# Ledger of designs, part 11: VH-VL binders against q9vjs7

Target 1, 121 residues: q9vjs7
Amino acid sequence: LRYSQGTGDENCETLKSEIHLIKEEFDELGRMQRTCNADVIVNKCEGLCNSQVQPSVITPTGFLKECYCCRESFLKEKVITLTHCYDPDGTRLTSPEMGSMDIRLREPTECKCFKCGDFTR
Short names: E, the ipSAE of ESMFold2; O, the ipSAE of OpenDDE; V2, 0.75 times the mean of E and O plus 0.25 times the DockQ between their complexes.

## First folded at step 4 (VH-VL)

Design n4 (framework fv_tezepelumab; at its last look DockQ between E and O 0.16; V2 from the best seeds 0.00; counts 0 for: pae E 7.4 > 2, placed apart)
Fold by ESMFold2-Fast, scan of step 4:
Structure n4 (fold): chain C 121 residues (1-121), chain A 125 residues (1-125), chain B 108 residues (1-108)
Amino acid sequence: as target 1 above (121 residues)
Amino acid sequence: QMQLVESGGGVVQPGRSLRLSCAASGFTFSSYGMHWVRQAPGKGLEWVAVISYDGSNKHYADSVKGRFTITRDNSKNTLNLQMNSLRAEDTAVYYCARETYYDYVWGSYEDFDYWGQGTMVTVSS
Amino acid sequence: SYVLTQPPSVSVAPGQTARITCGGNNIGDKSVHWYQQKPGQAPVLVVYYDSDRPSWIPERFSGSNSGNTATLTISRGEAGDEADYYCQVWDSSSDHYVFGGGTKLTVL
């Protein structure tokens, strides 16, 4: 196939990860109203990025090390519905109003190698 | 019952320092980002600082940057605000407030879903 | 820096609908949260992420957000709704949390 990929480059990609989300809801007096949870599959960035080292007269070590980390190049907000809601006594809530809770998460849609610890992420 | 209890407020002279603490109970403190928000007498709400769930990331309002330091101790369920070089303009009720942060998806909640009762800081001579 | 504009005061008759606006440049692209504060008390979250509501907050409270204006709507106004109301956003460009100046709601 003519779409050969480069060799010896970075391996930074978007991977699916299953996480357990829990949100506890409290009223203004700090009394628990309900607890909602769900297991959801979300994206995360994972992989290795090449580091580069070059001579430098401005650094105390005599080298300028450019470290690259696999990070999100674009984030997207996503609404997740927590479908397992319980009252403070542990009773399952099933009404349309109480039986589910929407939360918003940011997840990566693209991952790339960026300089580690600089202002650009 | 969830509680956020602020302490350490008082009257202090300009140029001096004061340390505020917030004791958390009734929830998993180490899973939540935490904020300080203040309110000058008769004025509106002003965000001061945030610290991530594990203490690795911090951000400050421009008015306090370089003077205030936010820290947390997850083993003791406490949030702290070290206030240096205090000015008359820092006079306010300081609230401790909760926000959720997740490390797996860089997810956070931008809302302050629970607030403490506040502690009064007065900077005067 | 990003600025949110609220009217200083709004009045509503009992049983009528109050609307409190929050103006910001392209605020419809952000998520808006609303807080109620009664005298001498800590703020209470009443609407979050534009239109979501904590389960214990009455359904009379609702929110919307589009273009340059977000709105908190309180239907069937009651004396107990008298309070200061604040809108709030997270400004991603500065990584700061911004509050509006607050609106005092009076139920006459």
Scores: ipSAE 0.495, ipTM 0.773, lowest interface PAE 2.2, mean pLDDT 85
Fold by ESMFold2, look of step 5:
Structure n4 (fold): chain C 121 residues (1-121), chain A 125 residues (1-125), chain B 108 residues (1-108)
Amino acid sequence: as target 1 above (121 residues)
Amino acid sequence: QMQLVESGGGVVQPGRSLRLSCAASGFTFSSYGMHWVRQAPGKGLEWVAVISYDGSNKHYADSVKGRFTITRDNSKNTLNLQMNSLRAEDTAVYYCARETYYDYVWGSYEDFDYWGQGTMVTVSS
Amino acid sequence: SYVLTQPPSVSVAPGQTARITCGGNNIGDKSVHWYQQKPGQAPVLVVYYDSDRPSWIPERFSGSNSGNTATLTISRGEAGDEADYYCQVWDSSSDHYVFGGGTKLTVL
């Protein structure tokens, strides 16, 4: 138990992070018309959450862990402009109507510690 | 195996109340937003309500706002819908549905990746 | 509130490609999700975020979204594809989840 208790403080918070976004645009027949990207600053949940470790005879390690993750408790919509657009052949598009793309992105405005989620995709 | 099991449906008179329950198993319930979606006999799907994974945020369709209350109990892996002042137009199969886990671009509020089999609510005398 | 419009029905010959449309004002600015519902069953997610598939959905299901129209495409249509199909979005202005009216696909 001593090793798990060395992480007694939580610091789960909303922090700004840089990510690389890529979005493909398709026509009604499913053909790619362009791909746009940008490096953008978004909110991200980051931080340490306390985990619970208990003795268990049913796990390979002899312990049962309740894993906690720093996750969003509330999301807000944000519009991001992607400024690097290319046609399917990789040629840069520079016209006002095709040289940039607005996308909607949801980002956290509150973060809390919760049990970790299951990923199925 | 992932399961969502609705219960609490039945026949009820207009103006009365019902409480629906959805029992979840096979996944970390407390990490997912949860929804109620209904379908009147022979009709299409209608979204009813959502509750965030920690219960801190709720939204309702205009047709039920003020009459229905969505709640969850993460310690029991249950989702609930309290339906007050029921009307004939509330007659439907009610599904509970799981919202996809959050990501940067799409969020966790948009699509319903797993559904229960539904419970029937009939409002008539 | 935001409205999604689908044709009430679409027919396709076996082995041919079916296209089911979902109309909405500026729907190309939204993420569109598609559900299949067979009689007596709950809906099943078949396409999400316009064009992605859950790992259990075959590649012959695909989607696109631009302008005012999103499209679900089912290539090599089979009798097993007969179902009702619904498009769905999240509308940020109302914080509502909106379904289209549904399209019955018949494979003849």
Scores: ipSAE 0.014, ipTM 0.639, lowest interface PAE 7.4, mean pLDDT 82
Fold by OpenDDE, look of step 5:
Structure n4 (fold): chain C 121 residues (1-121), chain A 125 residues (1-125), chain B 108 residues (1-108)
Amino acid sequence: as target 1 above (121 residues)
Amino acid sequence: QMQLVESGGGVVQPGRSLRLSCAASGFTFSSYGMHWVRQAPGKGLEWVAVISYDGSNKHYADSVKGRFTITRDNSKNTLNLQMNSLRAEDTAVYYCARETYYDYVWGSYEDFDYWGQGTMVTVSS
Amino acid sequence: SYVLTQPPSVSVAPGQTARITCGGNNIGDKSVHWYQQKPGQAPVLVVYYDSDRPSWIPERFSGSNSGNTATLTISRGEAGDEADYYCQVWDSSSDHYVFGGGTKLTVL
């Protein structure tokens, strides 16, 4: 089986997206200590990629189809501060230490068309 | 039981070519990005190249770009490194390494969880 | 190019805690991984993503990362811990995987 690099990135784009992030923090005993959340803007990959159909003598249909999906080719790690924190009882935490939580996530900086069905770069 | 076995190392003169291979077993080879990392005698680790799970994406260190080519054959669970225009500074033990993917949000695959034992390449006149 | 800086060597007495640092510009915003390499052997992953540890690695190994410094901590140091230790990151701007220069740990 021959794999191709795809036919192009014509409609595969890096777009801005607003998402709601929620993170729970547990203590050493596995008890929930707090839950923090925030609305943040992150990059996403979105678009259509061209799939390829090739003649094949080993498939019943006589063709082999390779599907391509728009996904990240490069990622950037950034720190996001979740500014709304609550204790297990639902009371908002306002202390400097407990009132916010920094989390690390990765967002796309470049998007490309890759073969569908796999998760690795 | 996961295993990576490098081969193809040897002694060559500058300007010559050499092809390294890495045989993978014990895991779904086609699902993982693969890397070459080298280590000169008595020196530290240096990343050389990466190839994506399906071979569609390749990247190289600046020190080897244009001279080295990384390839893979998923049907044979094999990773290769074609080294052309070899230089004395290319002398090193060459390791193949698997890039780890963790099931985290946004994907996590920046580290190397499995390494071969390496194959020695010596470039000398 | 992104650069990681490690001390060339660190010494610790048996039973004491060893700390190996890895310096990098805003390294706290990156995921740092650590490898152990004993003489004549291939590197072994001991800490990943700043502080996570493979299940087959002893709990004596831990990691932290903030600001401009990542740290590998080896508690209750023993002779078997003597090795070279390397930090590593991925730099998205250059799309390079970057290793530190390595630190030789000696248990006296």
Scores: ipSAE 0.020, ipTM 0.655, lowest interface PAE 7.0, mean pLDDT 86
ESMFold2 (binder alone), look of step 5: mean pLDDT 92; pTM 0.938

Design n5 (framework fv_tezepelumab)
Fold by ESMFold2-Fast, scan of step 4:
Structure n5 (fold): chain C 121 residues (1-121), chain A 125 residues (1-125), chain B 108 residues (1-108)
Amino acid sequence: as target 1 above (121 residues)
Amino acid sequence: QMQLVESGGGVVQPGRSLRLSCAASGFTFSSYGMHWVRQAPGKGLEWVAVISYDGSNKHYADSVKGRFTITRDNSKNTLNLQMNSLRAEDTAVYYCARETYYDYVWGSYEDFDYWGQGTMVTVSS
Amino acid sequence: SYVLTQPPSVSVAPGQTARITCGGNNIGSKYVHWYQQKPGQAPVLVVYYDSDRPSWIPERFSGSNSGNTATLTISRGEAGDEADYYCQVWDSSSDHYVFGGGTKLTVL
């Protein structure tokens, strides 16, 4: 990971977001087995980060434009349970094995301003 | 049944352009991030580009940045790769691959759970 | 750019355990995914997020990841396991997806 030494009125924070997650499961032949969904609350990074232009001998323009993005500084693995599962015909699945699906998502626990992937633009 | 079908490959001269397409069916295309991954004859896998589920974010491998453009049309379930200024080193089978993208974290599903059959691009004089 | 290193080849006798390594700086802090590719075919996901398996992949396939090395373990090796195996990570600092160079597994 990279992060800026920047100062000023940066606003990069971890926000809670309610999303509707849908996950489709397929077998080894690419045939749909089920579709599961749920409404869940997850963290995301949102905010503004300062950008700067500094002299550089490496770039053709003689300047390096540093772009800073509000991005996760630490991630935590979160298991989300999708509680509404349906077969390909739209019939609700209720068995213990098929009626819910656990998926793994990585969510931020801390957000900071880091250099964006393309800093030479 | 889920399908990803690549097309647009062929033989092209160095310096010219080629456009690849990937037709998706059997899943909700607009909910997934999509990737292009290539493999030169007898060599390993090399990631090329990614586009988010809504088309708002894109990233490219350093070897193709500035020459290739990834786009998608969710109304037609189609992923595209515009390849400009082609080089002999771009000769490879190009695979279309699916990965889930969520608005709260880029690369939430970092794996490629389904791949197309690939389309061959040969850049030769 | 982040680099993953795999041995070019690994051999295993039928019924024995094959171990394929994937080396990377602090790779244990990342999630590692593994793909199997047979000649003329597209890659198939066999292990994801270090140690999970798709339901259609036999339990003989397992994975681990700690420190600077991730490992794909294939127990009770079979002729049908012959293939090239690739490890893969997402590098969050660059938003790039990185593959290892691949390991050819032979069962003989």
Scores: ipSAE 0.013, ipTM 0.599, lowest interface PAE 7.5, mean pLDDT 81

Design n6 (framework fv_tezepelumab)
Fold by ESMFold2-Fast, scan of step 4:
Structure n6 (fold): chain C 121 residues (1-121), chain A 125 residues (1-125), chain B 108 residues (1-108)
Amino acid sequence: as target 1 above (121 residues)
Amino acid sequence: QMQLVESGGGVVQPGRSLRLSCAASGFTFSSYGMHWVRQAPGKGLEWVAVISYDGSNKHYADSVKGRFTITRDNSKNTLNLQMNSLRAEDTAVYYCARETYYDYVWGSYEDFDYWGQGTMVTVSS
Amino acid sequence: SYVLTQPPSVSVAPGQTARITCGGNNIGSKSVHWYQQKPGQAPVLVVYYDSDRPSWIPERFSGSNSGNTATLTISRGEAGDEADYYCQVWDSYSDHYVFGGGTKLTVL
């Protein structure tokens, strides 16, 4: 259902966060080829969602407790370029093919308060 | 040098259990998701199970769900696969494999950038 | 369950271009990864996220992905390219990792 998403006091936002990414590249024999890193800005979900208590005939206590968590409603693939590449000896790589590495990761494009438990990703 | 070394394979009778282990070295094991992938003799690759970097998330192929359990011990850099109720169809070389991109929690990153050499499991009488 | 279809075998003459296809419903909306496996050896990642390559993989290896077909292209085929090739995707609907059936490449 489209309208199955919960609503409450919303303090749930898509927030930008700076993270340090490192990727080590190894050949098929397990020998290090290079290490690439960069500081990148990614989206994250931050905030608090209210829990609600409602009368219910389906619960033993006579109340339905609904807990809401700030979660991603959509994830989007993002290409990140790691611009600081080093060979196994720690020498900076500057060639076009070795000096940078593209990686792909997912980040939230929208955050909402959803019922906790069903949206564990 | 990065290494993934599988162990625990062998010949086992149907209905029995076997535990596979994968010893990781040469990288920060606790930062990567880990997979088990198998290959029956003369057949193609089949994904078996995945475990997140911290052990909190696990997923299984339908063919093994309820019978196999994937675990990890980050203090010992080991990945494990507990295989119960083994069937002839589970006969395969079992590989442990590392997922790409260790640093991002939402990165179920899809590709297997390094593989161990595999360990053979034979389920027969 | 999501299914990837590969031809069981492909032949290429030395120095010519080999193309190995991977068919899947709307596969162009997914990311496709390719593995090379030589007899008695573990698989090796050769192309990831449709078209990216590990730095030690020759630039003769390339990939594309659109519509219902992803393709691994190996230019200037060499005897050392003989292997089984597997495509792979992550299916977000089932949260499963799916491999194609594999294609044996022969250089004749």
Scores: ipSAE 0.411, ipTM 0.749, lowest interface PAE 2.7, mean pLDDT 84

Design n7 (framework fv_tezepelumab)
Fold by ESMFold2-Fast, scan of step 4:
Structure n7 (fold): chain C 121 residues (1-121), chain A 125 residues (1-125), chain B 108 residues (1-108)
Amino acid sequence: as target 1 above (121 residues)
Amino acid sequence: QMQLVESGGGVVQPGRSLRLSCAASGFTFSSYGMHWVRQAPGKGLEWVAVISYDGSNKHYADSVKGRFTITRDNSKNTLNLQMNSLRAEDTAVYYCARETYYDYVWGSYEDFDYWGQGTMVTVSS
Amino acid sequence: SYVLTQPPSVSVAPGQTARITCGGNNIGSKSVHWYQQKPGQAPVLVVYYDSDRPSWIPERFSGSNSGNTATLTISRGEAGDEADYYCQVWDYSSDHYVFGGGTKLTVL
């Protein structure tokens, strides 16, 4: 059940999303060393935010539209291990050095409604 | 084998325009964010511009903002840099470089894991 | 705008350890990436996200990052390591990718 009391005009939250990540590794001559992949769970900002429209003599349309987007208010670095590594011939790699690849990404730890664009300039 | 091949460089007079291209092969171009990085003769590396994997987001260094436009054509595996109102200080070797971008994260990979060989742009009168 | 500071040059004797520093305000809170560039060649990624290394880069290349200084360490230096080395970070507040000025490594 979802109750609407009018106390919150926004629904912006961090949701878990499963994504498939693929990273190819090449040497300085452009020769493929390995391809690694994994299905990983990451945080994603998702939701609805209020939008406002005001008359304006400055804008070409005669209206100033302020939109609000659900986006990250705080990011945290996360290390993800890609556990399915393959050599150029498609053979599974299992050694400690080649069998996995760490990648780093920043994911949202909290999401809030912010202006979608820069209205300062 | 992955390749990034820059082209379009040359000698051009101040105030004119030049268009650089970078042809990508050997990887799924449409999955990667792409950058332009330049290097003036005898000087260090300077970041120029970035474009997201789908072309929806772009950012520019302050020194080129309003003059340069980064674009891409995923159907042709091509990255472009339109350079307008060129100045002597734009003289440099221009490299295209790869990073990975995912729509769920502001910035995915912050590193440039592969670079083209560069194309020389000389702005002189 | 965020600024990274590198020494212009560093020398190392063959077989000894070279250390190339990258200074930046609170750089330990950022991820630092390192590139090697030999004359007439494109840059090559040698260390990424402070301490990770592409699998084909020798393990004698390593990195660290804490406080206001990141360091690229090259153990058992050899003639083939002579190159310019650049550190790089992403500055989220300015939406910019920032490079250090570069350090020329000489193996004497």
Scores: ipSAE 0.352, ipTM 0.744, lowest interface PAE 3.2, mean pLDDT 83

Design n8 (framework fv_tezepelumab)
Fold by ESMFold2-Fast, scan of step 4:
Structure n8 (fold): chain C 121 residues (1-121), chain A 125 residues (1-125), chain B 108 residues (1-108)
Amino acid sequence: as target 1 above (121 residues)
Amino acid sequence: QMQLVESGGGVVQPGRSLRLSCAASGFTFSSYGMHWVRQAPGKGLEWVAVIWYDGSEKHYADSVKGRFTITRDNSKNTLNLQMNSLRAEDTAVYYCARETYYDYVWGSYEDFDYWGQGTMVTVSS
Amino acid sequence: SYVLTQPPSVSVAPGQTARITCGGNNIGSKSVHWYQQKPGQAPVLVVYYDSDRPSWIPERFSGSNSGNTATLTISRGEAGDEADYYCQVWDSSSDHYVFGGGTKLTVL
């Protein structure tokens, strides 16, 4: 059983990728409070989409060139917990309040082939 | 210590131009998106413009679109706002602000975790 | 254009809980961020992504967001909390950042 995102041999998927995140926290006077990091798995869109060239009566060349790219069709917010927190001197923080930092990321939950360029003039 | 220092404010006549700068230090400037937010005397906060960490994407409030241009120089850790065709309603303290997002393509350009002290722009005749 | 509505002022007695609301259509589907601004000073982020808090902000600051209303809650209010408070969201449909009109908190 085979499914394509449209007609033709397209392959646009949501794939997992491991990234290293680092976030620095500063107070209102600009003094560093801590630096937190973690290696996390996130989704990304990857794949190949077919480009189309269609006859057109409204374009000067008689053709409309349409390019399709694998893009996010739906994004979902994901809470990432950065578990390796350090004070400005490099000492690891272990308290419940200081030892972890939550950040928000938007990641694709669905990927589809969308137009990535449309130039008619 | 992290710092954002705005400069270039002053008094200018309607229709003229002014260029604001924001000097960043104490963090990896090239990894963060940057914003300009303004506040008219006695009024609330109003978002003005954003520029992505690499300068590839920019967005503007409708009130300034076509008149203001946001730019950055990552080699000098500076953010700039070129303000053309200034109007009385542009009178405000202009803050540069760092977004919470950190050098991550799926990150969120939503909140401002650090703000500069601001620079006053007065448009009057 | 997306609009955030805040009450212009809120008063609280010392030691009591202040609640500052931020109204927006289906705001519960967005992430809400809160800023404190004292006279003559730049805004300071006090709550982000609805309920998270910078580590140096006191735990008595908290937030919630559901339906059409987000709320900043300041427990055990003290004189040092007097300030203007602004809510803020990112509106994905317009790619604009929207601030509420601000709420002046008075601790008396």
Scores: ipSAE 0.473, ipTM 0.755, lowest interface PAE 2.2, mean pLDDT 84

Design n9 (framework fv_tezepelumab)
Fold by ESMFold2-Fast, scan of step 4:
Structure n9 (fold): chain C 121 residues (1-121), chain A 125 residues (1-125), chain B 108 residues (1-108)
Amino acid sequence: as target 1 above (121 residues)
Amino acid sequence: QMQLVESGGGVVQPGRSLRLSCAASGFTFSSYGMHWVRQAPGKGLEWVAVISYDGSNKYYADSVKGRFTITRDNSKNTLNLQMNSLRAEDTAVYYCARETYYDYVWGSYEDFDYWGQGTMVTVSS
Amino acid sequence: SYVLTQPPSVSVAPGQTARITCGGNNIGSKSVHWYQQKPGQAPVLVVYYDSDRPSWIPERFSGSNSGNTATLTISRGEAGDEADYYCQVWDSSSDHYVFGGGTKLTVL
């Protein structure tokens, strides 16, 4: 039994990454009300894309440069709950209202190789 | 009490340099992405630059790219903007602003929830 | 680059509802934030992530965002609401933060 396993110069994919998030909440006078944190798993784009430098009769330098970067082609918003909340004195908050904080994150759901941007010779 | 205090503004001639600083207090500075936003006299807000919480990622508006450098010193709770090759068009009040965004792909907020009072930069002869 | 369009000015009578629009291509797929700036002062965040509000901002401030238009709605307008209002988004394709041109609200 043999699998067809394609590995090449182009390998742009959505991977999981663990991020530590912290959010501080302040009142209208700029005084800290609480700090919330959590470790969460989110998507990121990672991989290698082809980059080419080849002879060209069209460009004045005789070379055509093309650079490709692995970037998000579609983003999705999701709500993350920060479950470790503390008051300004460092005391853990446990009430339903103050013991957790929801924040919105944007993460890639699809990654593709795009040109890295305009380039010069 | 949370505070952001800008300094370093002044009057300079075209082609010269200025270094702006923003002193942060009353929050965990090292946990937040930081921005510079400017406003020319009588004009609207224009985003200038951002630096991630750990200093590893930086992005600039096209109008300042290659001339301005954003840096931070988390041990001193200080944000800096080095402005080189200043032009008359750079004349503006420069604001230091806080954002909770850690990474440009994902983060908690992309809004500017707290702003300093600004420092005036005038580029003229 | 991504562009946000706001009307330069909006007028409202005291007690009436003001609506300030922010136009952008497919802006409904982005998160919109709104800032109030009074003369000689730094901007203040009044609405974030389309429709959320800081706890110290009155409930008569609200927001919406769909299609190509986001809207800041200020109900029961009062003299203290006179200010410039700016919408703002993050453009993920360029990693740039984009402000609208601002709208001057006058309460007459």
Scores: ipSAE 0.013, ipTM 0.587, lowest interface PAE 8.1, mean pLDDT 81

Design u1 (framework fv_firastotug)
Fold by ESMFold2-Fast, scan of step 4:
Structure u1 (fold): chain C 121 residues (1-121), chain A 129 residues (1-129), chain B 108 residues (1-108)
Amino acid sequence: as target 1 above (121 residues)
Amino acid sequence: EVQLVESGGGLVQPGGSLRLSCAASGYSISSGYYWSWIRQAPGKGLEWLARIYHSGSTYYSTSLKSRLTISRDNSKNTLYLQLNSLRAEDTAVYYCARHTYVEIEGTDVWKFEDAFDIWGQGTLVTVSS
Amino acid sequence: DIQLTQSPSSLSASVGDRVTITCRASQSVSSDYLAWYQQKPGKAPKLLIYDASNRATGIPSRFSGSGSGTDFTLTISSLQPEDFATYYCQQYGSSPYTFGQGTKVEIK
């Protein structure tokens, strides 16, 4: 079950959020080569969705409990550069080859209220 | 293995200030994690106080915002918490903790989350009335 | 601020029992950013569950988390002697981060 609400301060909406990402890189023998990190701005779903209790002839309790959660309805791929790389000893790497790492992530472009516990994307 | 050790607790007078330290070992705090201070009054639950990020960005609990300062010294690999205008209700064990990093499923990339996976042993602060 | 209420506040159980602890939020926890901790007397809390249902590294399979929105549950499928402790839920879906009041699991 899906529920779409308009854009507003209380409604389910796509917001900009700062997240901190870390990725460790290992060589073919499983030895740590570097750890790279960065702060990136990504879209996040956040907001208020209605929860309700209504009479039901089907449920044993006589009520149908419904909870709606703000979640992503559409995703978009994005390439992110991790610009803070460190060797295994904690020394910052500055070379063009080792000082940055590109990763691919998906972020929400649209958010909607979905029934809580619904993991269909 | 990351270890956190708090210090600076003890008996303090009402109206005074306290400055707690959290020494990290086995890991550099400058390498890009979030860190928080959390306290627990005797026999009571947990209360989050403040966080700091590797860039120096800070965020505070709204109820204590005017009395708290969180900071760090990267060269000493140490986190600090300053609390001013102490009251009897500030009596608690103070913990420093690292924010959780979890893998973004299928990507081999970890993202920051605000649960706490590594905690120090805690340091007791007693504010006498 | 999101307030978390745990039920029950305390319970008595025997080894081998199935224990269920609930955590109810005053408003929906975005992205189900809800964690569970175990704390033994004189010790720091230990992370058990994050993102409502993901078990932290090294945590036994008898611990499981479930729920979404405002209602969350921690289940211990077969209580062991080392599981007698106080359990806390924590939300991080919005600032400030808040904890439940705790549930003490005591020996019968």
Scores: ipSAE 0.014, ipTM 0.615, lowest interface PAE 7.6, mean pLDDT 80

